# Ledger of designs, part 18: VH-VL binders against Laminin subunit gamma-3 (Lamc3)

Target 1, 177 residues: Laminin subunit gamma-3 (Lamc3), of Mus musculus (Mouse) (q9r0b6r508to684)
Amino acid sequence: HIRSDFRHGAGGWQIRSMGVSKRPLQWSQSGLLLGLRGGEELSAPKKFLGDQRLSYGQPVILTLQVPPGGSPPPIQLRLEGAGLALSLRPSSLPSPQDTRQPRRVQLQFLLQETSEEAESPLPTFHFQRLLSNLTALSIWTSGQGPGHSGQVLLCEVQLTSAWPQRELAPPASWVET
Below, E stands for the ipSAE of ESMFold2; O stands for the ipSAE of OpenDDE; V2 stands for 0.75 times the mean of E and O plus 0.25 times the DockQ between their complexes.

## First folded at step 21 (VH-VL; framework fv_oberotatug)

Design b01 (at its last look DockQ between E and O 0.08; V2 from the best seeds 0.00; counts 0 for: pae E 12.8 > 2, placed apart)
Fold by OpenDDE, look of step 21:
Structure b01 (fold): chain C 177 residues (1-177), chain A 125 residues (1-125), chain B 107 residues (1-107)
Amino acid sequence: as target 1 above (177 residues)
Amino acid sequence: EVQLVESGGGLVKPGGSLRLSCAASGFTFSNYWMSWVRQAPGKGLEWVGRIKSKTDGGTTDYAAPVQGRFTISRDDSKNTLYLQMNSLKTEDTAVYYCTTDYYNILEGYYYFDYWGQGTLVTVSS
Amino acid sequence: DVQMTQSPSSLSASVGDRVTITCRASQSISSYLSWYQQRPGKAPNLLIYKASSLESGVPSRFSGSGSGTDFTLTISTLQPEDFATYYCQQSYETPWTFGQGTKVEIK
């Protein structure tokens, strides 16, 4: 899998504010700060891009830390490649919890054709083309977020792939030999 | 520029009711939890209650002295926070401040970062 | 509820003096403590958060220390504008509670 855990930096992620004011990416060992004024676009580094066909049907998992009693803001994952673009919504949303402590939640985005999320479903062939030459992977959040200014921390981004990170690791179970 | 402007204060008899308003501007009001804090004349600060953002359920919490008598609400379309005060007592006499109830997620703490000028409520027979 | 007790309730000092105010919590609140300054006729202003972090724009003569139950606000060199009432506030758990305040008066 391909992973950003932000323990040692922003890892090449770039942030663009869609609001009036632009801000630099704010990083801590706890993650990247999201949910400030206006919508934001967080662009994935190169290691997430290129030929990602081996991630077809696999989840992109965002681990977020939310404030006590808070919930994740609306987030979509945008894929671009081969002149095509697709926006994905989380396949599942965490249940709200009233906790006194910050809570980590996960949003999963399945890399597959979703007829429910787009006005028109992208044909499989075109989706494969997109994944074969993924030029952009971005996390989009609206300016409307959870409480306490809508701020959350992106703690980790993980893309599951059929290829193991280590050359000596066995291939993913769905890889047919 | 963040601004909070309280209004609605005045003189009221014990047992009476009063509704305070807090007009917010300069920030995305709907994203913020908001609190009321009061200060009796010559006394210290006392937290009254809080309302969460709509996205976080819009639930409210109250200090024990006002529980059951006070109601906090908000109209995000008007960027306005409200404090409905019923069954007022003389001990409710105070300057009432609306505040942003901010949580810094990076460091994990709450504080009141912005305050209004306050509005005086006097409960007297 | 967490009770916050400040000491002293009031003090007299002169410009240039070092001023120390203490705040004690009835239970451990870790570092979830803020200090506010309230000038006469004004709303409170945040000075310190997380026990020792200085709020943006606050002069460096202000400092906070402590953890657990005992906390201290220090003004290294008192300035004319520092004559005010100071409050500690625990942000450990609701209900949020304040100390009774410490009034810093001109000697």
Scores: ipSAE 0.362, ipTM 0.777, lowest interface PAE 1.4, mean pLDDT 89
Fold by ESMFold2, look of step 21:
Structure b01 (fold): chain C 177 residues (1-177), chain A 125 residues (1-125), chain B 107 residues (1-107)
Amino acid sequence: as target 1 above (177 residues)
Amino acid sequence: EVQLVESGGGLVKPGGSLRLSCAASGFTFSNYWMSWVRQAPGKGLEWVGRIKSKTDGGTTDYAAPVQGRFTISRDDSKNTLYLQMNSLKTEDTAVYYCTTDYYNILEGYYYFDYWGQGTLVTVSS
Amino acid sequence: DVQMTQSPSSLSASVGDRVTITCRASQSISSYLSWYQQRPGKAPNLLIYKASSLESGVPSRFSGSGSGTDFTLTISTLQPEDFATYYCQQSYETPWTFGQGTKVEIK
């Protein structure tokens, strides 16, 4: 797995907007402040990019800290790669519980095509091409509406990978240049 | 590399006031929670209080012996932590350390990872 | 408040000895305990967090164990730089409290 837990900084995450970003990302040891303005995205560092075909069919997991009385805003995961782009909605909505205390919410984004999870579904061939050279992985959230609390923290981002089965895939290190 | 340098210690009479500074470098100061920890001469360590980052609300918390007398503040533009000490007592005599605090919100662990070398405050007549 | 009691308050040992220091909490603190080393005239530095996890750069001769109320710091083969005072600290609840310290001296 590839992850950012923000223990030692913003982990290379940046605010991305139309044009050049002009404001710093707010960070603490507890996480990134998830309060993006309209037109802004939170862009992942290089370690999440490149050849991520081992993550096909696996989730990207976002862990949020929601303050008392709050709820997470709507969140989408955007991917760009190999000249393709798509946006994913989370696989399920978070279930609210006792809101008198801070609470944890995990959102999962399955890296597999389905009409229920993707803004623009792709055939399996195109999805795996996108993951063969991932050039951007971004978190977008609406800056408006009841789901934007301003105090929600992004505590962890994990890109899950699956290792090849022993008889189905060749070793990744056999290719040379 | 992380550096924390305390200053402003000295001799003060009971009932007096003193302000300590902690100059920080080598990390993004505005993102860290910071604490003051003190050590009376020949004695053990005692946590004094903490200030959270602005992102986490910027709130403070204090140990009972200093509540209402000490105030922790920070100036993120100067990478500086402050401890304002009022109504000083002889039992406040100690070396005062500033620390960076680590808090793992997922597992709940909390500890002091970087420490300054300390500044001595002596309260006596 | 959680009170932390260390034992012994001091001990004498030789280079190469195995040293064991105990810390007891006045109530269960799960594994929310850290160990610090303070050499004479120096600031403390973190050795162990989460009761048993070594901080980066800490030699493997240091180890921690325990859960609940009873915790142990062990130095398997004492080195000259290990003569210092050691403190435990609970991170279960505010105020954060330390043990009174254990001074490890040359025999």
Scores: ipSAE 0.006, ipTM 0.515, lowest interface PAE 12.8, mean pLDDT 79
ESMFold2 (binder alone), look of step 21: mean pLDDT 92; pTM 0.936

Design b02 (at its last look DockQ between E and O 0.04; V2 from the best seeds 0.00; counts 0 for: pae O 12.4 > 2, placed apart)
Fold by ESMFold2, look of step 21:
Structure b02 (fold): chain C 177 residues (1-177), chain A 125 residues (1-125), chain B 107 residues (1-107)
Amino acid sequence: as target 1 above (177 residues)
Amino acid sequence: EVQLVESGGGLVKPGGSLRLSCAASGFTFSNYWMSWVRQAPGKGLEWVGRIKSKTDGGTTDYAAPVQGRFTISRDDSKNTLYLQMNSLKTEDTAVYYCTTDYYDIFEGYYYFDYWGQGTLVTVSS
Amino acid sequence: DVQMTQSPSSLSASVGDRVTITCRASQSISSYLSWYQQRPGKAPNLLIYKASSLESGVPSRFSGSGSGTDFTLTISTLQPEDFATYYCQQSYETPWTFGQGTKVEIK
């Protein structure tokens, strides 16, 4: 796995904004404050990029800290690679507001065609081609209002990969009885 | 490495004023909540007050004995925490420490993980 | 306000002794308690947070236990550098309050 743990810093993530000067990331002791302005994306460092074909069909997992009574904002994961661009929706949403205490929640973005936003069709196998040379992985949010959406913290991002040698059968010596 | 250095202590008559400073280095000061904790000579520790980071609202809270007399402020451009002490009383005599006020919002814990060396304030006739 | 009462106020011990310090809260504070060590003339240092979790770099001879109103700091084999004053502090509700301290002296 490839991870960024934001509890002690920004982990090489940056705000990407089209045609304007960069705005500094806001960080607290518990994670990055997830308060993006219009036209901004939170862009991943190089370790998430390149050939990520082993992550096809695996999740990207965002761990958030949500304030009492709150919900995660709407989030899209945006991918660019091999001359292509895609946006993904979360594979499932966390449970509704039902606690009086701050909580950690996870959003999963399965890296396969079923997670794509309903965009115009692209050529067959476009997702796997994109992952062969991933040039950007970004977080974008919608529906953030003034001031208060920045109270949600991004605590961790994990990119999961499959192990290609897992086809070996286990030795008979550890078979359960 | 983290450093907190208090200054501005000294001898002051009752009813007087004094301003303490705490110079911070080795961390991103603007992201941290900061507290003042004091210790009267030969006595225990007493929390004085706290200021949150600007991004978390920048608000202050004070212990009852100092409410209305002391003001905590910060200047993030200078990495400096301040304590303005007005209407000083003899019971305000203490070593004053600045501390980072760690807050774990997942578990709801507050504790003081980094401390300065302290500066002595003496209030006497 | 939550009041914290430590006992004993002081104790004498020898290197190698087991030392136990107690802290009692005036109301339940769950596990929201920290322990600090202060050597003479120095600033306090955090030892234990969340009642029983060791801060990074703290020797394993220190341990904390308790929940609710009664808490204990234990030093299993006292070392020369452990002669200091120890404070508990509740972080359940403001104002944050400390115990009055326990001084551990060389016998």
Scores: ipSAE 0.006, ipTM 0.492, lowest interface PAE 11.8, mean pLDDT 79
Fold by OpenDDE, look of step 21:
Structure b02 (fold): chain C 177 residues (1-177), chain A 125 residues (1-125), chain B 107 residues (1-107)
Amino acid sequence: as target 1 above (177 residues)
Amino acid sequence: EVQLVESGGGLVKPGGSLRLSCAASGFTFSNYWMSWVRQAPGKGLEWVGRIKSKTDGGTTDYAAPVQGRFTISRDDSKNTLYLQMNSLKTEDTAVYYCTTDYYDIFEGYYYFDYWGQGTLVTVSS
Amino acid sequence: DVQMTQSPSSLSASVGDRVTITCRASQSISSYLSWYQQRPGKAPNLLIYKASSLESGVPSRFSGSGSGTDFTLTISTLQPEDFATYYCQQSYETPWTFGQGTKVEIK
């Protein structure tokens, strides 16, 4: 597993704001502050990138802290690699809200070639190609939506791997075949 | 399979207008920045301009020779890229390619990973 | 604008030959350089990006090197399908610019 828990800093994450909420990345011990007014792109550090084929079919888990009465903003996960890009939507929705206190919710994104956003899913070969050379992993949020009455924090990002990262198989010889 | 199919090319007089289309399939069109690249007969490649994805603001950039005359737009619902060409000049004669653009958001390099077959625009009196 | 100059403009080679094409930028472009191949009557195809990264599906006989202002595309063992025109392209700053092309012809 590859993980950012933001306990000791922003961990190399970068933010690009699109719209009203143009701002530098704000970090606290509780996590990265997500904007509430405008779209944002959070770019993962390099440790999430490279050959991530062992994460095929595995979830990317975002842990968010939402304020009382709040809900996580619409979030998509964008993958780029080998000249290909894919946007993923959460595979599951958070549990009902507890309006009395802040709560942590988890959004899971299955790393698969099918996406509800895609007009036509990537062929498996191309998705594997993408994962084999992941050059970008980013969290996209519209920054708008209902229930955004307080600060939403990104508390953790976890890329699940079927096997330990140290045991990564050699890249497939896509060029040689 | 990624496919880009340009259309709309043809013969036009100087000062005229023409609208090119690029029909995209086999990928999530809305996620991609797109460019037009042209090639005059027997000449090299020339970048015309680009349009970013909607999520990245959908803004456009143009090469100086076409600035103010050409307009790039997109209809994500139709998976189609457009190039509106106004005030055409003879030097605009070229095969026009639409491309999918790839950029590295960490390191910033930019290239054209997929190309259409191109459509010929001939500007002649 | 960054000007890209390729050398030579054309060359003749035989199947099996080692072919080297050079691209020079008018200013340093770090490693922001891509190479494209265009076969006669066809659209360009991406070969190399970031100066030396081989695009998926591109034969390993193609390689790119260089940084700053001088870049090289090498075809280790020229194949019949490699007779084409090759273009470099800088991605350092807009507007994106291409070299004038190098035509690899059969000897």
Scores: ipSAE 0.000, ipTM 0.574, lowest interface PAE 12.4, mean pLDDT 87
ESMFold2 (binder alone), look of step 21: mean pLDDT 91; pTM 0.931

Design b03 (at its last look DockQ between E and O 0.02; V2 from the best seeds 0.00; counts 0 for: pae O 11.0 > 2, placed apart)
Fold by OpenDDE, look of step 21:
Structure b03 (fold): chain C 177 residues (1-177), chain A 125 residues (1-125), chain B 107 residues (1-107)
Amino acid sequence: as target 1 above (177 residues)
Amino acid sequence: EVQLVESGGGLVKPGGSLRLSCAASGFTFSNYWMSWVRQAPGKGLEWVGRIKSKTDGGTTDYAAPVQGRFTISRDDSKNTLYLQMNSLKTEDTAVYYCTTDYYNIFEGYYYFDYWGQGTLVTVSS
Amino acid sequence: DVQMTQSPSSLSASVGDRVTITCRASQSISSYLSWYQQRPGKAPNLLIYKASSLESGVPSRFSGSGSGTDFTLTISTLQPEDFATYYCQQSYETPWTFGQGTKVEIK
């Protein structure tokens, strides 16, 4: 898998603003500070891009730290590649939060061709084509929302692969077909 | 798949009004600043105006030629961008494109990454 | 407003040619310059942003350079699909403005 844990820097992640919260990317050992106002786009570094077909059907996991009484902002993943783009929503929502202390929650996004924002699912062939040449992976947040009274941190991003990326294992049979 | 589909174009007389729509899909529309860009027949591109996201106040900016006559609005519940054009002039004749806009916080650049197919507005007596 | 002037307005080239298009701003716009490609009958597509950054999915034969007032779009090896009109756009200050376009035609 490919991972950003932000322990030693922003790791090449970039932020784009869709609103007035034109702030530089704020990083700490605890993670990247997500904006509380306006929409933001966090663009993944190159290590997440390229041929990611081995991650088909696998989850992209975002680990967030949520302040007491807070909740993670609405988040979507956007994938771009081979001239295609689609957005993914979390496969599951976090459990109810403990208002007494900060908590870590994980959002999982399955890399599959279904999209809640698309009128029709992307054909598998095209999704595979997208993954084969992933040119952008970005985290989109609306910024504001209920429970966003404190600082939300992006602590980790993990792209799960069927095979270890470093080992250059041959693609699974289902990837080759 | 990210898609922008403009509609509402047509023939209108000078002084008339027309409302264009841009149906968005494949992305979180409500997060985006959106613009209209037009292109007169055989001519270049001209920015018309933009609307910010609701969370950023939903404010609008317009190019001088359309200021006071055109109004950009959005319905996030319908993923639709609008361009209300009043007091139309012959020089408003153009293909009108809707675009998604982005601002890079680190670098400060602004660009239009996605464009619709455009809808033709013809203002003629 | 910032005026953008492209040169040439049109050019003829052959497949395989190196094509260079220039864009000049009426004032310094730092590196806040984007390039768009518009094929006949189609909507524009973003090619370059921040003067020299290649948009994802854009072929590497496209490159941008320049800063301040003078910018260049280069197509290293012209392909059949590259016959189109190209526009520069400044993102330094509103209103956003485009160059008048450069039409790349087949020789």
Scores: ipSAE 0.000, ipTM 0.574, lowest interface PAE 11.0, mean pLDDT 86
Fold by ESMFold2, look of step 21:
Structure b03 (fold): chain C 177 residues (1-177), chain A 125 residues (1-125), chain B 107 residues (1-107)
Amino acid sequence: as target 1 above (177 residues)
Amino acid sequence: EVQLVESGGGLVKPGGSLRLSCAASGFTFSNYWMSWVRQAPGKGLEWVGRIKSKTDGGTTDYAAPVQGRFTISRDDSKNTLYLQMNSLKTEDTAVYYCTTDYYNIFEGYYYFDYWGQGTLVTVSS
Amino acid sequence: DVQMTQSPSSLSASVGDRVTITCRASQSISSYLSWYQQRPGKAPNLLIYKASSLESGVPSRFSGSGSGTDFTLTISTLQPEDFATYYCQQSYETPWTFGQGTKVEIK
C-alpha cells in the first residue's frame, strides 16, 4: 500500500485552487489541517498516481482527528485519469459520539463503481480505465474554513493494494543424505 | 473583519419573553459553535448556553439557571444566532454577549474567540 | 460542575507595578484555563489560553502559570491600558464557568 502520515511534513500534498494562487498548507506532527475553502482541493503527490489498477475494489482510507464533540466534515474523493473524472463518497460513515477529548475516525472510499455518485454517465469499465493512468487524486469538501467544525486534521492517507508486499518467509530447511 | 452584533434587548416584566438576535459577518458562521454569555450590571461573566454547528449535530447545552426557559437556535442562511428567553426573572437582567466557541486543534483546547458588544436586557416590574 | 474562585476581587495599582491575580478551580482542570481582559464598557478579549500560552497580539508583559487547581495571571509592568477587569474561565468541561473577576484600578 501507499501511505502519507504527515509526521515529517505535508508529504507532497498541495492545495489546488480554482483561479487563485497556491496557499501554504498548515501541518503538525499530529496531521495536516483539512480546513479547505471554497474551490480548494487537497491534491496527492505522485506516489499515489499512475497505474493503480491493483487498488481496484480496495479502499482509500483517510484517518482524521476531529475536535471534542465534533464530526468529520462531508468529504469526497476526486479521481482523474485516462481522460476521465469522477467523485466518490465514503463507503462507511463513522458513528457519531459526543466526547470530551479529540478522537480519531476513519473514512473509507472503496475504489469501485458502487462508491460513485449516481449521476456519472461514463463508459463501461471506466473506473478500471481511470485507474490504469491515474493523473490526480484529491480530497474535496464544501463549506470548510476556520471554526470548531472547520478544524479537522488529516492524520493519514492510505491507498490499499490487492497484492500486499511480500513478507519474509522462514528459510527452507532440508538435509543431506 | 469579524463582527458579531447583538440586538433585541429591552425592558420586560417578570414572566415575559424576549428574543435576542446576533448578526454575524466576516467569517464562516456555519463552522462555528456559538455561545451566549451574560453579565449582570456590575457583576461577572456567566455562560448561558451553546449551540453546535449543524455538521456537529446542531445540539444545545444550557447553564442550569436557564435550562427549560431559554432556547438557542441558529439560521446559517442568514448568519444569525438567536436566544429565545421565556419566563424571565429579575435575575436574568444582564448584558447578553454573543460569542464563538473556538477549538484550537493544534493546541488541543477550547476558548471563546469572538465577542459581540452586547445587548441589555432589563427584567423589572 | 467546576467552580472558579478568583483572588483578589479588586486591587489598586500604579502604572509600572507588578500585578498578580490568582484563580482556583474546585477540581483539577489540568491546564484547561483561559484568561480574559474586559476594559470598561467593552466586551472581553482573550489574553491567555492553556494556562500559560499568550494569544497572538497580546503584549509580553502578560503571563500565565499553573496547572491542576491553582493558576496565576501576572502583569509584569502595568500600563495605562491594563486598568480593566480580568476573568479566568475553565475549558475542561461544560458548563463553561468563569471566576467572579478581578478589577484592577488606578491608585
Scores: ipSAE 0.376, ipTM 0.709, lowest interface PAE 2.6, mean pLDDT 84
ESMFold2 (binder alone), look of step 21: mean pLDDT 92; pTM 0.939

Design b05 (at its last fold request DockQ between E and O 0.04; V2 from the best seeds 0.00; counts 0 for: pae E 13.4 > 2, placed apart)
Fold by ESMFold2, look of step 21:
Structure b05 (fold): chain C 177 residues (1-177), chain A 125 residues (1-125), chain B 107 residues (1-107)
Amino acid sequence: as target 1 above (177 residues)
Amino acid sequence: EVQLVESGGGLVKPGGSLRLSCAASGFTFRNYWMSWVRQAPGKGLEWVGRIKSKTDGGTTDYAAPVQGRFTISRDDSKNTLYLQMNSLKTEDTAVYYCTTDYYNILEGYYYFDYWGQGTLVTVSS
Amino acid sequence: DVQMTQSPSSLSASVGDRVTITCRASQSISSYLSWYQQRPGKAPNLLIYKASSLESGVPSRFSGSGSGTDFTLTISTLQPEDFATYYCQQSYETPWTFGQGTKVEIK
């Protein structure tokens, strides 16, 4: 699995903008602040990119920390590769819970065409082709701002591979050589 | 420019009712949790209650002296916070401020960052 | 509920004096304490959050310290605009509570 945990900084993640300059990311030991503006995305470092076909049908997992009594805003995972671009929706969204402490929640984005947002999904072959040359993986969110709602920390991003721990069989011939 | 403007204060007899409004501008009202804080003449500050954003469930919390008598509500389409005060007592005489409950997720800390100028409620025979 | 006790209730001071105000919580509140200034006839405004962090635009003559139950606001060199009432406020648990206030008056 490929992972960023943000405990000591942005881990190579950057704000993507239409402008010429990047704004500084804010972070703490608890994670990276998702303070995205309109037209901005938080883009992944190189280790998440390239040939990621082993992650087809597997989730990208975001671990978030939300304020006490809060919930995460709507989040999309955006992918670019092989000249294509698409967005994925999470499998489910957590409901607000009345807690005294900040809490951690996970959002899972299945890397499969069935998770694409409202537009014509790619056929499986083309989705896998996108993953064979992934050039961007980005997190987008709406409703950001200084208020209680829309404040979230990104604590971890995990890209899951089809090569599970305690392997029972070696990869088949579809594995890149 | 952030602005909070309270209105609806006035003189009312004990047992009466009054509705306060707080008009908000210059910020994304729907993202904020909002509080009412009051100050009796010549006295200190007292938190009255809070309403969460609709996104976070829209629920309310109240200080014990007003529980069951006061109701906080919000209308995000009008950027307005309300305080319905029923069964008023002379002890409710105060200037009532609306304010934002700000939580800083990086520091893990609450404070009240925007305040209105207040509206006076006098409960007297 | 967390009760907050400020000391003193009032004090008289001259411009240039060092002023110290204390605030005591009835139980540990870690660093969940803020300080507010209220000038006569005005709404309160935030000075210090998280016990010791200055809000943007607050002069550096204001400082805060403490954790747990005992907290201090210090004004190192009192200015004419600092004659006001000061409140501590805990945000550890609801109901949010304030100290009784400390009025700083011209001597």
Scores: ipSAE 0.380, ipTM 0.704, lowest interface PAE 2.4, mean pLDDT 83
Fold by OpenDDE, look of step 21:
Structure b05 (fold): chain C 177 residues (1-177), chain A 125 residues (1-125), chain B 107 residues (1-107)
Amino acid sequence: as target 1 above (177 residues)
Amino acid sequence: EVQLVESGGGLVKPGGSLRLSCAASGFTFRNYWMSWVRQAPGKGLEWVGRIKSKTDGGTTDYAAPVQGRFTISRDDSKNTLYLQMNSLKTEDTAVYYCTTDYYNILEGYYYFDYWGQGTLVTVSS
Amino acid sequence: DVQMTQSPSSLSASVGDRVTITCRASQSISSYLSWYQQRPGKAPNLLIYKASSLESGVPSRFSGSGSGTDFTLTISTLQPEDFATYYCQQSYETPWTFGQGTKVEIK
């Protein structure tokens, strides 16, 4: 797995505001602040990029902290590579919950051919090409965000891979031996 | 520039009804929870109620004194917050403020960061 | 409901004075307390949030302290524009509740 837990910094993530407000990336030990004004692009660091074919069909999981009674904002995951681009939607959305305390929710994005920007899925061959040379992985918010202030915390980003990157762990179950 | 402008206040008899409006501008209204806070003449501040954003369910909470009589609603397409007041009582006489109900997720706290100028509601026979 | 009690209800002070206002909660509210200033004929303005954090644009002569049940707003050097009514507000749980206010008047 490739992970950013933001406990020790922004981890190389970069933010670009697409609205009127230009702000630097705000970080705390709780995570990166996503302010949903005018939309934002959060770009993944290098460790998420390159040959990511071993993550085909696997989820990218965003863990978000939302305000009490809040919901996660509309978020897209954008992939770029080999001259191709793909935007993914969450495979599932957490149910609204009325809580007095902030809660953590997870959004999962399956790395597959489906795209919000395309009428038809990207051919598998082309998607594999994209993953083989992933040059950009970014989290996009529309700026229409929910909650008191439209703000949430990105607490963790995890990319599932068939092979462990640093730890000696057994290969994923889908890896043929 | 954030602006909140209340309107609709006036004189009403006990048992009557009145609808207040709060026109919002200068911020993404639809994303914000909004509250009403009132202040009786010469008295302190009293929270009236709150409405969440539509994305967060658009649910409302009310202070006990107005529960069942007051209704908060919003029209995001018009950037307007409403307070429908029914069965008005003399003790409802107050300046009514609309406020942004801000939650700072980094610090984990609520506060009212922006306030309108208020509109006076007088309930008198 | 959390009850907020301010002390004093009013005080007289002169320009340059150090002013201290106290707010007590009926139960622990941790640091979930804000202070507001309301000038005559005006809407309240946020001064302090989370007990001690100064709102942007608020003069540094204002400070807040405390946690749990006892909180203090301090104006180190009272200025002419500071004659107003001050309110504490707990943001610990709904319903949100305010103190009864402290009016700072000219001596």
Scores: ipSAE 0.397, ipTM 0.791, lowest interface PAE 1.4, mean pLDDT 89
ESMFold2 (binder alone), look of step 21: mean pLDDT 92; pTM 0.935
ESMFold2, look of step 23: ipSAE 0.006; ipTM 0.481
ESMFold2 (binder alone), look of step 23: mean pLDDT 91; pTM 0.932
OpenDDE, look of step 23: ipSAE 0.015; ipTM 0.638
ESMFold2, fold request of step 25: ipSAE 0.000, 0.000, 0.005; ipTM 0.480, 0.483, 0.467
ESMFold2 (binder alone), fold request of step 25: mean pLDDT 92, 92, 92; pTM 0.931, 0.933, 0.932
OpenDDE, fold request of step 25: ipSAE 0.125, 0.006, 0.299; ipTM 0.675, 0.578, 0.758

